# VHH binders against Salicylate/benzoate carboxyl methyltransferase (BSMT1), part 51

Target 1, 379 residues: Salicylate/benzoate carboxyl methyltransferase (BSMT1), of Arabidopsis thaliana (Mouse-ear cress) (q6xmi3)
Amino acid sequence: MDPRFINTIPSLRYDDDKCDDEYAFVKALCMSGGDGANSYSANSRLQKKVLSMAKPVLVRNTEEMMMNLDFPTYIKVAELGCSSGQNSFLAIFEIINTINVLCQHVNKNSPEIDCCLNDLPENDFNTTFKFVPFFNKELMITNKSSCFVYGAPGSFYSRLFSRNSLHLIHSSYALHWLSKVPEKLENNKGNLYITSSSPQSAYKAYLNQFQKDFTMFLRLRSEEIVSNGRMVLTFIGRNTLNDPLYRDCCHFWTLLSNSLRDLVFEGLVSESKLDAFNMPFYDPNVQELKEVIQKEGSFEINELESHGFDLGHYYEEDDFEAGRNEANGIRAVSEPMLIAHFGEEIIDTLFDKYAYHVTQHANCRNKTTVSLVVSLTKK
Below, E stands for the ipSAE of ESMFold2; O stands for the ipSAE of OpenDDE; V2 stands for 0.75 times the mean of E and O plus 0.25 times the DockQ between their complexes.

## First folded at step 18 (VHH; framework vhh_5c3l_4)

Design v1 (from u3 with D30Y; at its last look DockQ between E and O 0.67; V2 from the best seeds 0.00; counts 0 for: pae E 4.2 > 2)
Fold by OpenDDE, look of step 18:
Structure v1 (fold): chain B 379 residues (1-379), chain A 125 residues (1-125)
Amino acid sequence: as target 1 above (379 residues)
Amino acid sequence: QVQLQESGGGLVQPGGSLRLSCAASGFTFYYYAMSWVRQAPGKGLEVVSAISGSGGSTYYADSVKGRFTISRDNAKNTLYLQMNSLKPEDTAVYYCARGPEYRNRWYQLGEFDYRGPGTQVTVSS
């Protein structure tokens, strides 16, 4: 055994030590795996709709990218925060189709395409990869291009790809998740996120963490994306500009807080556990998003769109069913983290409460939540 | 300053109905569990019903189960008690009471930090 091979493994000293136990649950920031009733794959209709909504932006940017790069023979595309299930391929499919159609129109050869699906290592990639044969089959019907699918496990707040290797990045409903719970988050008792009753310091803490994380994201991606490469990113955001603390009564984290408080009242959850739990999440407004991008400076904003967000009305169902569907959707994205903190025993009851609260607020018309779609060009 | 004010009490015949209201001010209403307590002549205070801050959880004394309904409108800072099928034994002064912060479990409902002046409910033929 040649001793020379031992030394070159850069000990990625993951300073394991400073993983402050306080944020251990952030490690569980993955979507519910599998194909069961509570899985993300089964409860991702909203995400599919959002992708459809963002499609025009994605198509335009894909076309422009191809033109600006003078129709390269090779394209590498990354889906960041792909989660699990067939939805992971929707954006990729649109990108490839767009490229093929464009190439045909201009009598160019379609490029070979590498598609990289990124998520945390804890993500259920197996469920996703099971769809690859189907995906390939569908592509063969419509496209002459060769597409190769890869997994890229890791946080998108770290380096994922080699320098100047990516041409197009897509991410939908992933970047509003923070790398950790904000620091100095004090006096937000009884709430797991920002509400009108939260102190201003809570808002500032969340904003600061978002700014740090998204800045890091942009910096990292700027190293990985070629010049004139594109990113199309979709966030959960908010439409409020004047009051940073304001969230509507139907805000999904507010409803979850309400639900947890009910369980505290019933003695099923301790108040201390609730007070210790905060979501590693932030819903930026347009201004906040722009500021981070501009300040970082590596990308030019092509488009920034705001779209209405109605989680409860996505389903032509009665109020009760709508409530359950919303509950299932929120459960699919939050359950692992909640289990890590509160335990598995209360989860069903919790989301029953959640469904109840959704139903009680069915008349909420002034929603603050929006989808923000931003397209960027690497300078 | 925390203020609680009950209304809706009165004289009613057995089998009748009343709806009590409590207007709250001076605090974040939805952060607190709220209760209706009553005191009959010569008796101690009894918790009649309680409701969590969000309204998703409720408690009823056995003596009023199926007859009384507690509710709240957090947007209006108002607590309600619908009383149906009233009995003479329901005769009491009814108080709106603020429970401890949302952190307190329903079984600790004996602790109130604020209580309104009360409203008289008399059930008599």
Scores: ipSAE 0.621, ipTM 0.867, lowest interface PAE 0.8, mean pLDDT 88
Fold by ESMFold2, look of step 18:
Structure v1 (fold): chain B 379 residues (1-379), chain A 125 residues (1-125)
Amino acid sequence: as target 1 above (379 residues)
Amino acid sequence: QVQLQESGGGLVQPGGSLRLSCAASGFTFYYYAMSWVRQAPGKGLEVVSAISGSGGSTYYADSVKGRFTISRDNAKNTLYLQMNSLKPEDTAVYYCARGPEYRNRWYQLGEFDYRGPGTQVTVSS
């Protein structure tokens, strides 16, 4: 789908008993249709790194789920925020392989497996669905099995599945997206997100929105997961407990803010347009996750781990290549939202400035992000 | 208290080079665009060059394009002007000036909210 037509899509003019602004930024986050270069290169490498980091937790929880449920003959698995393309199947493959290997070792028949792929309706499910026959052929070669694949379009801040129907839920790098921009975001003008210069009220607004969204997410999933079913969730997060304005891995929003301010300097972006734009994003720490989960009450925490890893850094790249690669990665996740708000004309210039700024900052080749991996059992 | 202090002026022959510096204090330097403004004897103020808070965007008056380079070091709170191929017409007092918080093309209208005391640049044989 051509991003120039995003505003002509009926879902962007969708009027129902919900406020349109509630989902505006979430709707803009969907990937454009097709296999555009901006959507694959850096995103694919990042998703594989994140899965490799979370894999021990995913495998362990898949095995424990099967044993605790006494090897059911039918399993329903959901991937929430699945995105598009072959990467939608990375976690699903690990889950299926784990189940098949375990069943073989204990001499049990493997279950039939339904794999439900969730993202917003605007997601390019068609690109993903074109890979289903290929995926099942590869699964037959490696595991002598196949699975049934379904799409579940909708916000994971709403009900997505029948009550007591899911056994395992996986979501990776999706839950840091908020349902909407926080309300009453005063005095954060010129910044897209929390920075060291932001007022405490900006942090509190973002935290409150995250608490509401993640509480709702847990409540909704608790209706859909069977007793003793499991979730494995991976967040972009932060390690610091003492400074609510410090961002371990979210400097990229600060650099993007600076790049937009450069465009205001040049007269390419109006100051009022910049002031009206904020990221619907939050990077929690461990304590914030624990508090929401414990207060909501439906789930027991199995594991909660904090991991650092390099953000797409490759030792053989020079500073210019590293800066361009980061710019392409941030562009892939943010471009639909930026086009919807600022228009397409400034996007190339914006990311040229972003790449330049990354090149000028220390540690661009040694950047580390924080990921939080949490696994939960439904009580 | 906003403070801007220029240095690096002096006497130079035509074709020579000078580098001006401006030390800034009393405000969050990287949030503000900065400019160099000059005043020749008996003349009004002329905007020579401007640079965005991040340093990612610059402006140059036509009379200095290709000869002058503006830069900033936000870690040291310092603004610079490298002046090459100097001409007698560049003779002026050069002022470091702070722009408003971000606004479109403020430098083309000669706007600034603070300036330093200036440094004299004299280009003569």
Scores: ipSAE 0.269, ipTM 0.759, lowest interface PAE 4.2, mean pLDDT 81
ESMFold2 (binder alone), look of step 18: mean pLDDT 86; pTM 0.885

Design v2 (from u3 with Q108K; at its last look DockQ between E and O 0.54; V2 from the best seeds 0.00; counts 0 for: pae E 2.3 > 2)
Fold by ESMFold2, look of step 18:
Structure v2 (fold): chain B 379 residues (1-379), chain A 125 residues (1-125)
Amino acid sequence: as target 1 above (379 residues)
Amino acid sequence: QVQLQESGGGLVQPGGSLRLSCAASGFTFDYYAMSWVRQAPGKGLEVVSAISGSGGSTYYADSVKGRFTISRDNAKNTLYLQMNSLKPEDTAVYYCARGPEYRNRWYKLGEFDYRGPGTQVTVSS
C-alpha cells in the first residue's frame, strides 16, 4: 500500500485490559491486533500467561549463553512453532532485551541479531511480519537497537537451519503436537485421546510416537545449534506419575469426545467418523522428558521446571468465565482439524455441547495440569 | 459383571407420580447411553426414553413426552425416570437398559445390550 494510505492510520493508545501491565511494545501490539473474537482473546491470554511462567528460565539461559560464548558480535535465534501472533514477539523481545541489558552492564557492544520465525508453510507469516516494523520501532525506543526477522517455513520434525548456525532456540506450547497420529489405536475407539477407560496399549502408542518425534527433534536441532548454544522449551504436561492412564490434565479432549458421542447419539455424526479421529497430541511428564533427552545425548539439561496450571483460570476468574475461556481456546485450536474430518455443518452444534460440558466440568477445583519448562545446552 | 437394579415402582392412581431409579455397577457408567424400556401385559417391549452417556442428549417416546423426564447422576452411577401425570396405559414392567457402546439413534431401533430385572408400575383406580 502506498505512503498516502499509511499517513491515515491513527497512532493512539487504548485503554485495553489485555495489556495493562506489560511493556509499551506489547500494549501497542495488542492495540493494533485487537480483534473481537472470543476464541482469539482467550487463546492470546493463555499464551501470554505461559510465556510469563517461562520468562525467568528464558532470561537466565540467554544471559548464561552470552557469557559462556564470550559475547559474540552476531547472534542467531529461532522461535519454533511461532504461529501467527503476538506471543512470538514477546519471547523475542525478552531475549533481545536481556542481551542488550547484559551487554550494557558489562560494557560490551550489543550484537547484531537475526530472529528466525518457524512454523508450517501454511502459517500466516504475513500477519506476523506486518508487526516487525512496530517491533523494531519499540526496540529502538527501549533498547536503542533493532533486529532482523526472517521466516523459516517447515516442520520442526525436519531440518530447518544450516549446521552450527543458531545460538538460541525457543519454543512454547508447540512440541506436544505429534508429527502424526499414533498407529494401532483400534482399542481406543470413541475417544480422541487417552482417557481413564483407555487400554494401556493406547498409552504406549502415544508415548512411543512422542519418544520418536522428540528424539528426532533433538537430533535435528543438535546439528543446527552451535556448541554451547541453548534451547528453552515449554510443554503442556502432566504431573500424574503413579497411573499413566490417569489423564485429568487433558480433560478437554475427554469432554470433546463426550460431546462427539452426544452427536453420535443424536445421529448427527457417524460412529465410523468418530472412531477414525484421534488427536496428534501428547502431554509428557518430567521423567518422560528426561529419558528422551538423556537417551538422545546431544544436550545437557540446565533446568526442568514444573508449574501448576489451571487451563481455564488464567487470572482471578470465576468458574463460568474459566469454562468459557477453555471452550473458546479449545475451539480455536481444534476447529480446523474438526472441520476437515467431520465437515463444517456439525461444528456449531458440537461446540454448543462442548461449552455445556466444559462449563459443568469447570466447577471441578482439583486439576493436575502442568506447564513443563526445560532448558538445554548443546554439548 | 454388568448389573442393573431398578427400584421405585408400585401402585399409583391415575394422575399420580412415581420416580424410578436404577443402580448400575460392573461397567464404566458414564461411557454408556442408557434407556428405560417397558412391557405392558401381553405386549412387546417399548423404548420409553433414552439418555446419552454424558447426559447431554435425550430421547422420549411420543406417548410420554412432556410427562416423563429421564436423568442420570454419573457420580452416583444412577439412572432416573420421573413419571408424572400417569395414565392406566402406562401400566407395565419398567426396565433399566444399557445402550450399545455408542451408535446412531439406537433407541429408535429398540436396541440394548443389558437390562435389569424390571420394576412393576401399576396405574389403577
Scores: ipSAE 0.446, ipTM 0.832, lowest interface PAE 2.3, mean pLDDT 81
Fold by OpenDDE, look of step 18:
Structure v2 (fold): chain B 379 residues (1-379), chain A 125 residues (1-125)
Amino acid sequence: as target 1 above (379 residues)
Amino acid sequence: QVQLQESGGGLVQPGGSLRLSCAASGFTFDYYAMSWVRQAPGKGLEVVSAISGSGGSTYYADSVKGRFTISRDNAKNTLYLQMNSLKPEDTAVYYCARGPEYRNRWYKLGEFDYRGPGTQVTVSS
């Protein structure tokens, strides 16, 4: 074994060593794996709905991309933050179908398509890949296009693909997760996220981290996407413009904070642990998104849509059941982080409290949470 | 300035009901656990009931369990105590009390930093 090859892999030692301990729970920023009752795959109805809502934007951008690129014979598509389960393929399926239909209409051959599913290495890719045969079978029924599915484990805040190799990126409900908990987050005691009672400094800290992360994301993707390539991104956002601290009483992180406070009251969770826990999350408004995109400058905004966000309106007749469903959804996305910080023992009780609070706030009509769908073209 | 003001006390017959209210001001109400404490003649202070800041957790003394219900409306900065099936032994001055701020210490039952002037509850035939 030629010793010369050992030294040349520049260990991109991101000196991340020192900051790693303080935010160890960020490493657990993955969705609940498996197919159990608490799994993401079993509790991702909202995500499916969001994908459906964003479908028109996705279809339009896919068509325009194909036209602008003069119907290439090869397309590479990436799903960033694919999580686990069958939902990972929904967007890809729509993209491929759109391409095939379009090609047929214009009497062009369908391209070969590489589909890359990206998420953190800790993501349950096995559960997702089990659906690949089914996915391929469905595609064969409707399409003549050959599709190949790959995994791309890694943070989307790092390089994932070769330069100018991607044609279309889709990401849904992933980019509102930050790379880390914001720095200089002080005096946000009793809350794991921004509330009306939070200091202005907390908001600024979160915004700064979001700006940093999303800017990095755009820069990275700009290197990977071909000219005239497209991104369709869906965020959890907020509709508030005037008061950056305001979140409605039914905000999911507010309810989780309330639930944790209840556990503190009951002596199950220490106050110090609660105070030390903050979500690596940010829900931008339209203006904040635009500003970051414009400032970075690599992409043109094609369209930006805001859609109502309803976690609870599972038209379920029973308020309690609705509360449980919402609790399960939030649990599926947050449980690994919570376990890492608070331990596994309190998790069931915590989400029982969460369900209770959801039910208590069923009358909350003025929701601040929205889904933001943005489509971008690489300049 | 922190202010607590109780209301709703009065004279009631055994088996009757009263609803106490406590209006709070001068602090972030939902960040504090609240409690009802009472003092009967010649007796010390007794914690009757407590409720977490968010309202999701409650405590009741054994003497009032099943008869009293504590609740809060954080939007109105108001604490409530529904008292049913009142007994002569429930006769006391009832106080609304603010628990310690969640920030520094585990809430211990009976610890409060502010208390209202109280409202008299008399259960007599």
Scores: ipSAE 0.647, ipTM 0.871, lowest interface PAE 0.7, mean pLDDT 88
ESMFold2 (binder alone), look of step 18: mean pLDDT 85; pTM 0.878

Design v3 (from t2 with K98R; at its last look DockQ between E and O 0.81; V2 from the best seeds 0.00; counts 0 for: pae E 2.7 > 2)
Fold by ESMFold2, look of step 18:
Structure v3 (fold): chain B 379 residues (1-379), chain A 125 residues (1-125)
Amino acid sequence: as target 1 above (379 residues)
Amino acid sequence: QVQLQESGGGLVQPGGSLRLSCAASGFTFYEYAMSWVRQAPGKGLEVVSAISGSGGSTYYADSVKGRFTISRDNAKNTLYLQMNSLKPEDTAVYYCARGPEYRNRWYQLGEFDYRGPGTQVTVSS
């Protein structure tokens, strides 16, 4: 319909005060919707880098799954937290290509493949669905293949699929987002996340929420994935062992907190509004991931890899360009939550401050943040 | 124990330049906004400039805009004021001052919780 003639219509909302904060945060946790130029370009580049990093693990596990299941004629795969547009198909393309190349190599027929794309109901699935005919045309050209694409709207902290129906699950940069801000979080004044000056109770609250969420995720997926099916999951994590509060001063949430405090200095953001904002995020270390997986018990760990985290520097860009690239990347993942809490009017200024702060740390590297890639087999 | 110690003052001819430094200790420097305030002979305190904890935002009084530059080095716990094109009216004792941790526009209200002993700047022919 022509946007010129669109009118807003009042809607009735369920008025349950216990759910209001959780519902707002769930909506804000959706990856970029629509087709904004900044969010599209930044998110696409980041997701391509993350897939390239995780690709050896994804390919190996796809191949091993096919061989261990003795080349089934039907495969159902899921992308959890798929976002929108072309990014929804990045890992799926790699999975299908791997299956087809392997089948050709061993002279077996390729299976029929169902591809289930999961994100929250507010995700822009329609933009992704419009891309399906193009995606299948490209598969026919490159792989002499096609696939069936389905949407699975819902939180991955709930049941999403029929029991024993999935063979392979992929999720990238989604599971470090918590289902909600930790309950009864003690005063972490002036900081939106854990820093070295945060109280120990803040770490305990965040860890407890992560343990609860990831345990629930594993239990739910274990009902949906077939025996000997596999998962490949990528987290933003951390490399600290002895001090769980330590994050270096160049950590992206620390820089964002500094930028918000600059806006408080200028009178553009109130101090009470800043103090009320907490990221529903947790960056686990390797041991914390292992402990949850082993304690929950449904899955065996195949691989767990730790990789450096890099948002900004590529091909000898100058420090200003690298600072702007990092700002765009962090903006793409955080803007919906920031708009929901602070409003849209400060966002451009906020990320100008962020980019400036990144440039002021020439030769300062993020030493705390890593990417963790884990592959699992359902027992 | 919060300590602020200014240095770099002196006698300068009109049109000259000086660079003031303030060494800070006894607190987490980057968590606090900082300010330079001055007191001319027979006058009250005037907020000259302020800078946010991260260094990302600055304020300048109208009387010094374009001539003075505030900066900070959080790795060295040091605050600076570069003063160019000095005028006789800039003659004052200059104090390094710590603002509250973070507050809305505190510097326009003249708020600070600690200051150093000051350094004399004299601009005279």
Scores: ipSAE 0.384, ipTM 0.800, lowest interface PAE 2.7, mean pLDDT 82
Fold by OpenDDE, look of step 18:
Structure v3 (fold): chain B 379 residues (1-379), chain A 125 residues (1-125)
Amino acid sequence: as target 1 above (379 residues)
Amino acid sequence: QVQLQESGGGLVQPGGSLRLSCAASGFTFYEYAMSWVRQAPGKGLEVVSAISGSGGSTYYADSVKGRFTISRDNAKNTLYLQMNSLKPEDTAVYYCARGPEYRNRWYQLGEFDYRGPGTQVTVSS
C-alpha cells in the first residue's frame, strides 16, 4: 500500500463556523420523505396537476429539441428538484414518450436516454428509486427506447453535470426555493414571508436573492446544456405587477404566518422565534422572471405561460377536508424547516391552525398565486 | 391615529344578552390581537376575553367562560363580544383594548397599548 497517496487529499478546511448555519438551512429545504400520511409522496397532488398543465409546453419543447439536434442517438435529461415519490418520473415519462412518438413518425431510431434525478443530498432518493423498476416496465410496454435512471444529489445552485452533456432540463415547483434566506431582512416582524404590511426593504431583499440565485442557476445550466438544448421550468409565481408586497389573504405563507401568530398568542411559540424565521422562497412575476433571463443572456425564451393556481379547489364537498388537504400539502414542503426552527412539538398544532385558516378563507376569489411555465433554449 | 370605539352597552336584566362592538381605525387591524377588558365599580381592570389577530385563537376569563364569545371581522375592522346569561357581577364599563405586538400571554398580564373610551354594561333586575 504505497504511503504516497495518503497525504494529498487537500483538507478542504471548510471554515466550519459559517457553514453550519447555511448548511443547516439547506438541509432543511428537503421535502418530507417516506410514504407516510405527511410525506411529500402522499401529498403532492398539486404538483401532479401542475405537471399536467405544463405537459403541452414540455411536449413541444421536446419535439423541437429533437428536430433541432437532428435526432441524436443519445439524450440526457435532468429532472431538477425531483423530490420524492412517483411524481419524479411523470415528466420523464412524458419526455420519453414524446421522443418515441416523434421518432416513429419520422422513421428514426429512438435514442438511448439517460435520466438524472436531482435533489439535495438529504432528499429521500430511496423512495424514488423504488419506482424505477415499475417505470422501466411501463416504458418497455410503450417504447423501444432504453432509459437509464441516475441520481444526481446536490443543489441545483451548484454544478451538477459535465459541460455540454445535457439536452433537456425539466424542473417543476423547485426553483422558487432560494439558496438561502435573504440577507438584511429587517422589520418583517411576525411574518415569515412578504405581506402587504412588510417593508419595501423586505421585498427588495427577496427579489435580490431570487435574482442572484436564478442568475446563478442559468449560468450553471448554460455550461451543462448543449447548444439548442432546452429547459422547461415551472415556478410558483404571482400575477401582481403593480404592488410587489401584495399577497392575497389566502396566500399559503400568509396563512402559515397567521397560524404561527396564533401559537404565539397561545404562548406555544415565542415571538422572537417567529421573528427570526423567514422562508427561503420567492414567487416571481412574469416581468421579474423575464428580466433575469434576459440579463443573464445565455438562453432564449420560447414560451412563458401563466396559469391559475388553485390550491383549494379540490371540489371536495367538505370545506374541512379541503382545508386539511391543503394543510397537508404545505406541511409536506415546509415541515422540515419548521421543525428545525420551532421544534417538532408544535407542528401538529400548527397545521391544525393552518387547516382552520384555509377553511376560513374559502371565499377568497382573487388569488395572487400563479404557476409560471417557461421554456428556454440554450443559445 | 389609533382609535377604538365601543358600542352596544346598556341596561339588561339578569339572564339577558348583549352584543358589544368595537370599531377600530388607524392601524392594520388583523395584525393585532384584541381584547375586551372591564372595570367594575371599585375594582381593577380585568381582561374578559382576547382574540388573536387572525381570530384563530381566543382566551376567556374563567368568570365568563361559556357565556361570552369574542369574535372579529377583519374586513370590517370590528371586534365583537357576545354576552349571554348576564349576571349582576358582570356590571362594569367594558373597554375594547389592543394588545401589544405579538407578546406571549399579554392578555394574562392585562397588557394593552390602546383602549377605547368604554361602554357601560349594567345588569340589574
Scores: ipSAE 0.864, ipTM 0.959, lowest interface PAE 0.5, mean pLDDT 90
ESMFold2 (binder alone), look of step 18: mean pLDDT 85; pTM 0.874

